# VH-VL binders against Eukaryotic translation initiation factor 3 subunit M (eif3m), part 1

Scores and structures below are computed, not measured.

Target 1, 160 residues: Eukaryotic translation initiation factor 3 subunit M (eif3m), of Schizosaccharomyces pombe (q09722r188to347)
Amino acid sequence: DDEQSFAFLLEAVKMDNSTADEAVRELVQRAVNSPKYFFFDDIVTLPPVQQLEQSTLQLLGILSGGMTDDYVSWVAENHAHCQHQKFDEDAIARKMKLLTIASLATQAPNNTLSYGDVAKSLKIDENEVELWIIDVIRAGLVEGRMSQLTKTLSIHRSSY
Structure headers, positions and changes below count from the first letter of each chain, unless a header shows other numbers; Kabat numbers aren't used for antibody chains.
ipSAE, averaged over its two directions, is called F for ESMFold2-Fast, E for ESMFold2 and O for OpenDDE. V2 adds 0.75 times the mean of E and O to 0.25 times the DockQ between the complexes of E and O.
[cut] stands for letters that were removed.
Atom coordinates printed by the task and the answers are left out, and those that the model quotes come from them; centres of patches stay.

## First folded at step 4 (VH-VL; framework fv_sutimlimab)

Design H50H (from S4 with heavy chain T50H)
Fold by ESMFold2-Fast, scan of step 4:
Structure H50H (fold): chain C 160 residues (1-160), chain A 119 residues (1-119), chain B 109 residues (1-109)
Amino acid sequence: as target 1 above (160 residues)
Amino acid sequence: EVQLVESGGGLVKPGGSLRLSCAASGFTFSTYGMSWVRQAPGKGLEWVAHISYSGGSTYYLDSVKGRFTISRDNSKNTLYLQMNSLRAEDTALYYCARGYSYGRYFDYWGQGTLVTVSS
Amino acid sequence: QIVLTQSPATLSLSPGERATMSCTASQSVSSSYLHWYQQKPGKAPKLWIYDASSLESGVPSRFSGSGSGTDYTLTISSLQPEDFATYYCQQRSNWPPYTFGQGTKLEIK
């Protein structure tokens, strides 16, 4: 199982600060490309990971606390790096949109997030917001209820 | 017990091709990076190629790059080395070796398969 | 490119004597990336010492490894007949390539 092999690799890098660069890079490549992995705080702080080049560390920083705009700016300067490292730019862009919604939900005043705020942060049309909210809920990052009448998401739980 | 068994070596003319295989048993093959290391008769060890545990990354000695291809089939627990455009200087015993501690060193080696490139 | 140079190429000694052989890297390497193998004629190499100083399971305590930076040493305090073999150092830093020294052949006088 691909997911089990990834989990094994992640735990091995966590346990062994002498882990070879090859394994560390494969861990990072698989994590950024995975549609299922969202918890980059677990990766970016690992000592072997911190020895990687600045461009990769910038990407991991964006994935661990940045927003979609940060990724858009980074990828414009790093297309060649993404190709070399086999980073899937579109998969990362999708992941950043989900993480941005989760971040907005965590910070939302009165546990309420407007469709307009989501649309602005994701650089999308307001008509697309509900589909992205469905995806972030399906990913387990946010639990809440949508209201088309008020154009809001009422947040019951959010992950950092 | 961990075992690595190489096969596919033989006598071939310059410019010819051979495909080496390494059958692995006694461990979870899919979680280890693997290498081919060769030794010319009476000479020292020379690393040839390495493949990551998933097959996603491959690395080669400069003199074999473009001629040799390392690959693996994790469902069959088998490592391969496709050797094309063989030269006399490729004559060697070819070892399959398991990368341990994420490839830093080799903890198990096969017995080797002899490749002789001669006219 | 990191080159490993072993010295001496051949070491001729008798059982009971102390053996010392060196491995010099063309540039500094981490001790966690320097390892030693033992190879007997007609046999595959065996991992002997890893991370410069850690003995592989089953390796007798008369063996020791030491070093840092560019200079590494393998020592056998009192040679036994079964210790006569060729010893190779190996490094791999951040990425492949894996580099081997040319070997030190330990032979009976």
Scores: ipSAE 0.000, ipTM 0.494, lowest interface PAE 14.2, mean pLDDT 87

Design H50Y (from S4 with heavy chain T50Y)
Fold by ESMFold2-Fast, scan of step 4:
Structure H50Y (fold): chain C 160 residues (1-160), chain A 119 residues (1-119), chain B 109 residues (1-109)
Amino acid sequence: as target 1 above (160 residues)
Amino acid sequence: EVQLVESGGGLVKPGGSLRLSCAASGFTFSTYGMSWVRQAPGKGLEWVAYISYSGGSTYYLDSVKGRFTISRDNSKNTLYLQMNSLRAEDTALYYCARGYSYGRYFDYWGQGTLVTVSS
Amino acid sequence: QIVLTQSPATLSLSPGERATMSCTASQSVSSSYLHWYQQKPGKAPKLWIYDASSLESGVPSRFSGSGSGTDYTLTISSLQPEDFATYYCQQRSNWPPYTFGQGTKLEIK
């Protein structure tokens, strides 16, 4: 199972601060590219991970608390690094949009997000917003209810 | 509705060149990675080239590296494939395909444009 | 490069029968990176099953996908006339590239 294999690799790196660079880079690459891994605090703080190059650490920092625009700025300077590390730029961009929605939900006044605010933050058409909200709910990052009448998401819980 | 419409295919001699285009509509093109996938007559699917949403990363099938170049113009919602030094083995219907869900699979495909490399 | 091998190459069955086809990877593939497409003659492929077992919107419930590691299966519990098509598996576990199986042609007996 991919999730089980990833969990074993993560635990191996956690238990051994001397873990080989190849295994550490595999852990980071798998986490960054994974459609199912969203919580990077477990990885970014690991001593072997902290020894990786600055570009990778910057990306992990963005995944740990940044917004979509932070990633857009970072990737513009790091295309070669992404190709060398086998980081999937599209996978990261999608993950950052989901994390951005989760962050907006966490900060939302009156626990309410408008479709317009989501569309503006993600730089997408408003007619695509409901699909992104469905994806963020399916990912387990946000619990809430959509209203097509008011074009809003009422937030019950957000993880970030 | 999401639509991908390919054009630019045709008959060309070995060693020749063609430029394929894919016009995208119905979605925010600039936020999706795109690929070209080909299918030789009566054969299966073969991925050819990929470009990230920004155009910053490209990847190619080994047999086309150095001969094909994938590119995109996000302001025109158009994907391109420049094909040089064409070989008989490149004869195929070429599909434009949208990468979805972390680019892991292709949720929308164009109708394809036929490229025939023959003397 | 991970090679996907589909079996059988051709499956000849009648409406109402159960169809089972396999996709075997040369190396372990995550279920999150194994997907299936349906292609009818003269038409573009359509995404059919993603993440090994999730049905794409509009795909009938008679279809199912399963598997992990190197072995994956697509099953149709009771064939309907519109199900006769070629089915392709696809992986993206090693980024890049994408690879497809050679296809299983499901044809009327």
Scores: ipSAE 0.319, ipTM 0.776, lowest interface PAE 3.6, mean pLDDT 89

Design H59W (from S4 with heavy chain Y59W)
Fold by ESMFold2-Fast, scan of step 4:
Structure H59W (fold): chain C 160 residues (1-160), chain A 119 residues (1-119), chain B 109 residues (1-109)
Amino acid sequence: as target 1 above (160 residues)
Amino acid sequence: EVQLVESGGGLVKPGGSLRLSCAASGFTFSTYGMSWVRQAPGKGLEWVATISYSGGSTWYLDSVKGRFTISRDNSKNTLYLQMNSLRAEDTALYYCARGYSYGRYFDYWGQGTLVTVSS
Amino acid sequence: QIVLTQSPATLSLSPGERATMSCTASQSVSSSYLHWYQQKPGKAPKLWIYDASSLESGVPSRFSGSGSGTDYTLTISSLQPEDFATYYCQQRSNWPPYTFGQGTKLEIK
C-alpha cells in the first residue's frame, strides 16, 4: 500500500541503496505531503537530504521543530518552489498546526493546555480549537482529555 | 457555526463572463484551502478549482484552464471565481467548499449558486 | 488521471435491508485518499466517510466503509428512511485534481 511503499523508500535511502537525486527528492516530497508522517528528525539528518537546496532544508527544519508561523513566513517566499517540487502547501499547513499543538502540549505547565493558548498560537478562532485537538489526538501525537467547561486539554502523553 | 454563502450566478450568453463570490464566516478563513465544485442539472459532482490558504497556489480542471481564475481576499473572508469565455457545458450549480485534514476532502459546502449559459 | 467508477448506478431497496455500494479506481489509491459524500435532492453534499473507513461526526454507526487498492465499499447495515440519497466517492492524492465517482442513487423500492 502507499505506507509500505514509503517505508521501503525511506529504508533504501537510509541504507545508501540510492544516492540518486530523484529518489531523495521523492522521499522528501512524500514525507512532507503525507498526513501520517510527523517525525522529520530522521530525514533531515540524512547526508543525501543535506545536499538539497536551502529552501527544502529550511522547510524540513520547520517541520522538525518549528511552529505554524515559521511555515507561513517560509511559504510566502517559496510558492514557486512548492509547485516545482510538488509540495502540497495546504497539507503542510495542516500538518504544521498539528505539530504546533503537539509542541505546545509537550511544554504545557502542569500538563494543562488552554483553548485560548492554542487559538493564539494557531491564529484561529477559539471555537475551532476542539476540532484541531481531536485531529491531534487521532494522529497519535497527544493523549489527553478535553473539558468544555474549563476550555482546557489535560495532557496524559505527548510526543514532539 | 461554519457558513459559506455563494453569490454572483445568473444567466449569461456563450462567450460571456461572470464572477462568483463565496462569503465565509464562523472559522478562520485565512488558514483553509478553498475550492469550487460544480454540478450540472441532474448530473454528478465535478471539481473546478482549488486555491491554497495563502492564495499562492492554484489548480484547475483542464477544461477551464485559461478561462477561469480562482482568487481570495483573506481580509474580507471571501473566495472568488472569475469565469470568462463561458460555454454551454459550464452550466451548473457552483458550490464553494472548504478543504479539511490536509485539504484532501471537503467538510463544509455552501448551498450553491446557479450559472446558466444559454443563448 | 484516476477515474472512479461507482456501481450500481441505482440501488432500489426497502427500509430495514442491507445496502452495499462500490467505488472502483482505475489505478491503486491509498485508503487515506478515498472519501464518501451523501447528497439529498436540492441540498449540498455532506462529508460522510473519510479515509475510506472513518465516520464523520454525526454519521450513524450503521454506516461503514472499507477497501484498499482499487476496490472500496460503503455499507449500510439496516436502511432507515433518512438514508435514501445519492452517495459519491471522491479521491485526491497529495495534490489536485480531485475526482468524483458518478454517484450511486439509493432509492425506495
Scores: ipSAE 0.007, ipTM 0.577, lowest interface PAE 10.1, mean pLDDT 87

Design c1 (from S4 with heavy chain R104E, light chain N94D)
Fold by ESMFold2-Fast, scan of step 4:
Structure c1 (fold): chain C 160 residues (1-160), chain A 119 residues (1-119), chain B 109 residues (1-109)
Amino acid sequence: as target 1 above (160 residues)
Amino acid sequence: EVQLVESGGGLVKPGGSLRLSCAASGFTFSTYGMSWVRQAPGKGLEWVATISYSGGSTYYLDSVKGRFTISRDNSKNTLYLQMNSLRAEDTALYYCARGYSYGEYFDYWGQGTLVTVSS
Amino acid sequence: QIVLTQSPATLSLSPGERATMSCTASQSVSSSYLHWYQQKPGKAPKLWIYDASSLESGVPSRFSGSGSGTDYTLTISSLQPEDFATYYCQQRSDWPPYTFGQGTKLEIK
């Protein structure tokens, strides 16, 4: 199945520094495109992955600690690279929004994140924020409670 | 409120061209991938084309490759479908739909614009 | 290309009855890639069930979705007049084409 197949590929690359480029590129492509994979620190530090080209390493760096704006800047210069590597630009953009919310949640003062702060960071309308918060909770990146009256998310847990 | 409004449909002869437009409002258009989905009269839904949020990646149904071009103008919040070398089989109601990313769904749809290809 | 086949093509039932319709994929699909849409005559489709079993906001609890692998089902426990419509299943994988089933038309008997 997809999750089992991905887990086997990840373990194969982890256990063998001489893993063929084809398998390493497949691992990166699947991780980058997956709507369910968010732990890019697990991948970017692998020695076979570190031998890939700079464009791919820059993207993995953004996925492992950057914000949506970092991705927007990177993709503007790397459309051809995304096409050659079969990276789904839209899937990555969505993933970056979820990771940005998770990052904001981990840094939120008093474990409270306003809809306005989310909207500003994602460059979206405030009326879209609640749907994105639902998605980040659904993805397991944040646990918390939304209040539409106060337009805030109270964070109980934030990690990935 | 999210709204998608299609326009540009009409009657055209085989081999002709049409450009469809979809005006988006109520959300930050530049951050969403968009798609065109068509439906022939009395038939089911058929995905036609998808474009990434930036316009850098485009994907097409095999039967329209080389004939149709999906594009967008984020400054105008507008999605386009340029349709060339039209065939009778392209006759359909064309929907503009908002899609997030692979694995995700089309959460908002316009009302559609009718394209009729006949002699 | 993944082909989705819906059965039956037409389901004729009365209000109050249970409706069950299926969507079968030509190859295994993750449940997170399978979605259902409701379309009434003359109207645009509406997202109805996503990720095989999650009801879209505003969808009545009498609807449910289930399935995994190649076999997926949409069930309506007790039909209401407003439920008569055509239902389409859809899959999105890592790469297009994104495909729809041919639809199941739920009509009043």
Scores: ipSAE 0.000, ipTM 0.505, lowest interface PAE 14.3, mean pLDDT 85

Design c12 (from S4 with heavy chain S101D R104S)
Fold by ESMFold2-Fast, scan of step 4:
Structure c12 (fold): chain C 160 residues (1-160), chain A 119 residues (1-119), chain B 109 residues (1-109)
Amino acid sequence: as target 1 above (160 residues)
Amino acid sequence: EVQLVESGGGLVKPGGSLRLSCAASGFTFSTYGMSWVRQAPGKGLEWVATISYSGGSTYYLDSVKGRFTISRDNSKNTLYLQMNSLRAEDTALYYCARGYDYGSYFDYWGQGTLVTVSS
Amino acid sequence: QIVLTQSPATLSLSPGERATMSCTASQSVSSSYLHWYQQKPGKAPKLWIYDASSLESGVPSRFSGSGSGTDYTLTISSLQPEDFATYYCQQRSNWPPYTFGQGTKLEIK
């Protein structure tokens, strides 16, 4: 039911450039906090969304094409904004790690992504990399095969 | 009460065309992605096509791409499947199904409409 | 690309027995994108279990789903006559396509 409610809200914002500020903010809050929504380019380009304050637009920009480090820098200066907008900082941090892996996969030379490169980009230990790769594959953002021997992900498809 | 009612199926010769319709009621049709899923006699389920809630995005099974067109009319609460250049292997019961959870699964299905492609 | 293989193809059991059927994916699939449908002869499929383990409204508690990665299972703790049907697993790890398993037919012994 929540996802259907979200779809209704998204369509309402898309159809009406004068959509009430409260409805636009609810759309952004729900998208940002959802562990299942990754298509921020669909949201950030909406005219009513583009009228929101710079802090929120910066976050949506990071979610639509940034890396985990961009979010870490942004959230350090926007804790009060996150509390006011009811943004879940930990949920966003997790989502950014998944999106960062998807971005790395899209850019990977020879369609091969090393565990070391993932660990460096996510600021995590290399022994945690396989769990994050499993999650990004499960989210449908990347298709590929992991190899413990070579400590690499062979990429067959990536969504960015 | 969610209802999906398919129509438009029938017997057609190879190379022919049919247009399927699905009349939706009991929910806000314009907020849901919709799909067509088919089942050949005695066989399993096969996804055919999906359309986004607004109609802005469409997706197809490779073997029907270029021959089938999924569309919708949100003002009439109706989903369509235009089927051209039909082949014997397109013979199946065609179900209209509502996508849920960003289209992750199909929570409601119609009764199906039978399409038979035979000489 | 992702192929779902269900086993066994046919399960012949009596009422009161425990039924277990499997769905194996060719690649890892999130439990949030693995779902099960029940289909009785001459009827449309019904969503039965979504997100691998969540029972759809109206599904009896004797049903359960579990699994992660490539291996998923649907279990019926004590079969009732109305449970005899074909069960299909379905995934959508990508945006789309959707793929279905070939089905497990649960029939009376």
Scores: ipSAE 0.000, ipTM 0.483, lowest interface PAE 16.6, mean pLDDT 85

Design c5 (from S4 with heavy chain S101D R104Y)
Fold by ESMFold2-Fast, scan of step 4:
Structure c5 (fold): chain C 160 residues (1-160), chain A 119 residues (1-119), chain B 109 residues (1-109)
Amino acid sequence: as target 1 above (160 residues)
Amino acid sequence: EVQLVESGGGLVKPGGSLRLSCAASGFTFSTYGMSWVRQAPGKGLEWVATISYSGGSTYYLDSVKGRFTISRDNSKNTLYLQMNSLRAEDTALYYCARGYDYGYYFDYWGQGTLVTVSS
Amino acid sequence: QIVLTQSPATLSLSPGERATMSCTASQSVSSSYLHWYQQKPGKAPKLWIYDASSLESGVPSRFSGSGSGTDYTLTISSLQPEDFATYYCQQRSNWPPYTFGQGTKLEIK
């Protein structure tokens, strides 16, 4: 069970600040690649994780508070690092789009986010926005109501 | 082996108070979110309250909010539920359950402790 | 809040038969956040299926789960005596509440 195995690994690293480098790297690799793991505050603050190389720490910083453009800039300079660490660049790119929508939702004036603003931030066509909003709601990152008439998302709750 | 053992249930009059405890063993208690889930006699499951691994966040069923308080002592591996202003409708078997935060499910449950609110 | 409705309320079958039960959500939920529990009379619930289709450790392969959006199903391909129990579906997103269906009671015919 991949998720249950991940939870046990996370518990082991949380308990032991002297956890072996190999186990810490496995935890980070599994977290960044997972289509279900979005809350990197659980990982980035762990003392063994803070001892990893700067490239990995930069990625975790982007996942814990950055936007899609931050990842695009980082990955352009870190393809070799991704290969070495077995980071799935496409999986991370998708995750960053979902996290960017969640971040925009959290900061949205009057709890309202326009499709135009989402399209601009994700560098996608406005006609693709509804599918990404559906995915971010399904991922549990945003709770809200879409209006096709006004092309807006009314936000009830958001997490980032 | 993961074990959760509830205690503190009993018979209490409406308006009374009870404090439930859940003793956890077999895992690193401080790294898991914990919940209380209840079941009235012959009825289904109803979530009551959740507490984060650090104790920094708590969440409640609307009908118990302001009356119940969930808390934890990570140094003692113990979860608590303080129940005040008890009503007949709170009569149930109360389960302690371990939360898995990345899927939002309960992977281990205690055997439950019975709370009966009756005049 | 999201309401989960289970159907049928009671399913009466014999050992060896196939059992199928449904869980319907009042609005779309992620399959990653829909789970099933088994509860036998007088005992605590046990996690049975998580993420709509993943069997918990120790759950026999005759069990399966499927579904997405608003419609989810638990199936038992060939009932054994120990399978007669009440089954509950459950959901929760990043925010509570955790909500449970009313349960489907699987009983011996």
Scores: ipSAE 0.000, ipTM 0.491, lowest interface PAE 15.5, mean pLDDT 86

Design h13R (from S4 with heavy chain T28R)
Fold by ESMFold2-Fast, scan of step 4:
Structure h13R (fold): chain C 160 residues (1-160), chain A 119 residues (1-119), chain B 109 residues (1-109)
Amino acid sequence: as target 1 above (160 residues)
Amino acid sequence: EVQLVESGGGLVKPGGSLRLSCAASGFRFSTYGMSWVRQAPGKGLEWVATISYSGGSTYYLDSVKGRFTISRDNSKNTLYLQMNSLRAEDTALYYCARGYSYGRYFDYWGQGTLVTVSS
Amino acid sequence: QIVLTQSPATLSLSPGERATMSCTASQSVSSSYLHWYQQKPGKAPKLWIYDASSLESGVPSRFSGSGSGTDYTLTISSLQPEDFATYYCQQRSNWPPYTFGQGTKLEIK
């Protein structure tokens, strides 16, 4: 139901750019906080969204092409903004880790991504990498095969 | 082999316009963020603009906001910079640069195209 | 935003000598966001060291990078003629803007 409500908001903003600022802010807040929404290029380019304040536009830019470290730097300067806009900092951090893995997978030479590269980019121990890869596969962002022997992910499809 | 080739630079009077292009080859252009970085004669490097891999997000140096527009055509493997209301301070060699990990650092650069704004 | 200051502005040395140059940030930055570029006269910059200490492919082992927080260093253990160039540090504190230091010019003698 919430998913249906979100879909309605997205279509209303897409089809009628005269939508009130309140609806635009609600759309952004829901997309940013959702554990299921990953495709921010669709909303960041909408004209009413582009009229929002710089802090929010920076966050949407990070979500549409940045890395986990970009978010960590941004949130350090924007805690008050997150509180005011009701952005869930922890939900966004998790989403950024998944998007970072998808980004690395898309750019990976010879469609092969090492556990070491993932660990460094996410700033986690290499022992945690497989759990994050499982989550990114479950989210539908990457399809591939893990090998503990070579400590690599062989990518069949990325960025869904 | 990754290759970036800029074009479109030239001499223009203050208030004029120029459109720069960067032709990319040797990699999956649509999967990389791209940037323009400039260097005034005898000076250091200054970032100008960045565009995400999809074209959905664009970012600008404050002094060029409203005057410059970065864009890309992934079907043509080409990056663009539309420069309007040019000022003498915009005189520089303009480099096209590929961002690794969606713009974290610039791993490949083109040869640059010179823009001179002078009366 | 974060300002990067490089020192010295010019470093005059002979082949075979050790070169050391620094990059100081106005506030603490992650080493993962600190990178170095080499630029020779009339040429485009080349990525040289990324994430403070990782050498880009093709960079000779005589180069090294180190540092954390606000203080970063690029060292060349024994200068070769081809190493004379201008070196720029770069950092990123969030999604752009990117900031560069003003450069250290490494020149002969």
Scores: ipSAE 0.006, ipTM 0.540, lowest interface PAE 12.5, mean pLDDT 86

Design h16Y (from S4 with heavy chain T31Y)
Fold by ESMFold2-Fast, scan of step 4:
Structure h16Y (fold): chain C 160 residues (1-160), chain A 119 residues (1-119), chain B 109 residues (1-109)
Amino acid sequence: as target 1 above (160 residues)
Amino acid sequence: EVQLVESGGGLVKPGGSLRLSCAASGFTFSYYGMSWVRQAPGKGLEWVATISYSGGSTYYLDSVKGRFTISRDNSKNTLYLQMNSLRAEDTALYYCARGYSYGRYFDYWGQGTLVTVSS
Amino acid sequence: QIVLTQSPATLSLSPGERATMSCTASQSVSSSYLHWYQQKPGKAPKLWIYDASSLESGVPSRFSGSGSGTDYTLTISSLQPEDFATYYCQQRSNWPPYTFGQGTKLEIK
């Protein structure tokens, strides 16, 4: 029951500013590694979390507002830190691609996001874009309709 | 159409200060890291500074560290370079460039603004 | 710091000829992070080839890039008048600095 135990851990850290360092680090590790957790705003603002080292705070900042390229730049200097903290670099990279699409969708002019813009931001071929859009919709981060004729995503609802 | 327009260059004495600006349009400025790249007269390209999409991370060429400060205002779609303690060797055309940090290249460049440091 | 050395410094050719220029790194560079720019006199550089071999949008198919490790090349199969320019290679390892080669000036004979 990883979802239930994670929810209890998050609530414990939220209720107690003196939560033990081990519990805070477990919360962060589980959140960044989870393929289902995307809402880092409610973690990064917690006082015990704010006491963690700069490298972890930078990662949480990227997860709460960054793009895929910010993560690629960060991880290049933080491989050792990821290993020490048991952060799953590949899981985080996938999550960043989904969050990048959600961010692009939130800022999209006329609620329309082009496949070209997605491909450029994710550094993937345009023919791969639809698979990532399907995943971001499945994750509940974006609601919209794809059009192969115009190669666009029409956005009805999006989260950052 | 992506456009980057630099301003603020000019003639300044050694030890002086200058602030360069780059006005961005035609793309979502807050999506991209930005950089300043300079080119001295008759010389090649030299990277000066980079700032992340959010402004949270900055990087500098060793010879300008402590003298130059890169910053951005995402609400105004504007990139800045504050240059202090200017030296003759800082004389160059300064380009604003859009960085794509995942690819580690610059996909769009402004036309540049000339900075001349002389007495 | 990784130093990029371009050769030749100047290449004098006529339209229709093949041009080949090299970029050599002082230590190994991933091809995913080696890029080429074209700069015409009085103008800003333009990204021309990225990730060693991928042509930027709008770049004619007569251009190609190749290489790995320390040795990279840019080739133009049949020169057109608009191709005469200075070409710069560029790399960035895991972190800055970004470094550029000194440039190869392609000029009309």
Scores: ipSAE 0.006, ipTM 0.490, lowest interface PAE 13.3, mean pLDDT 86

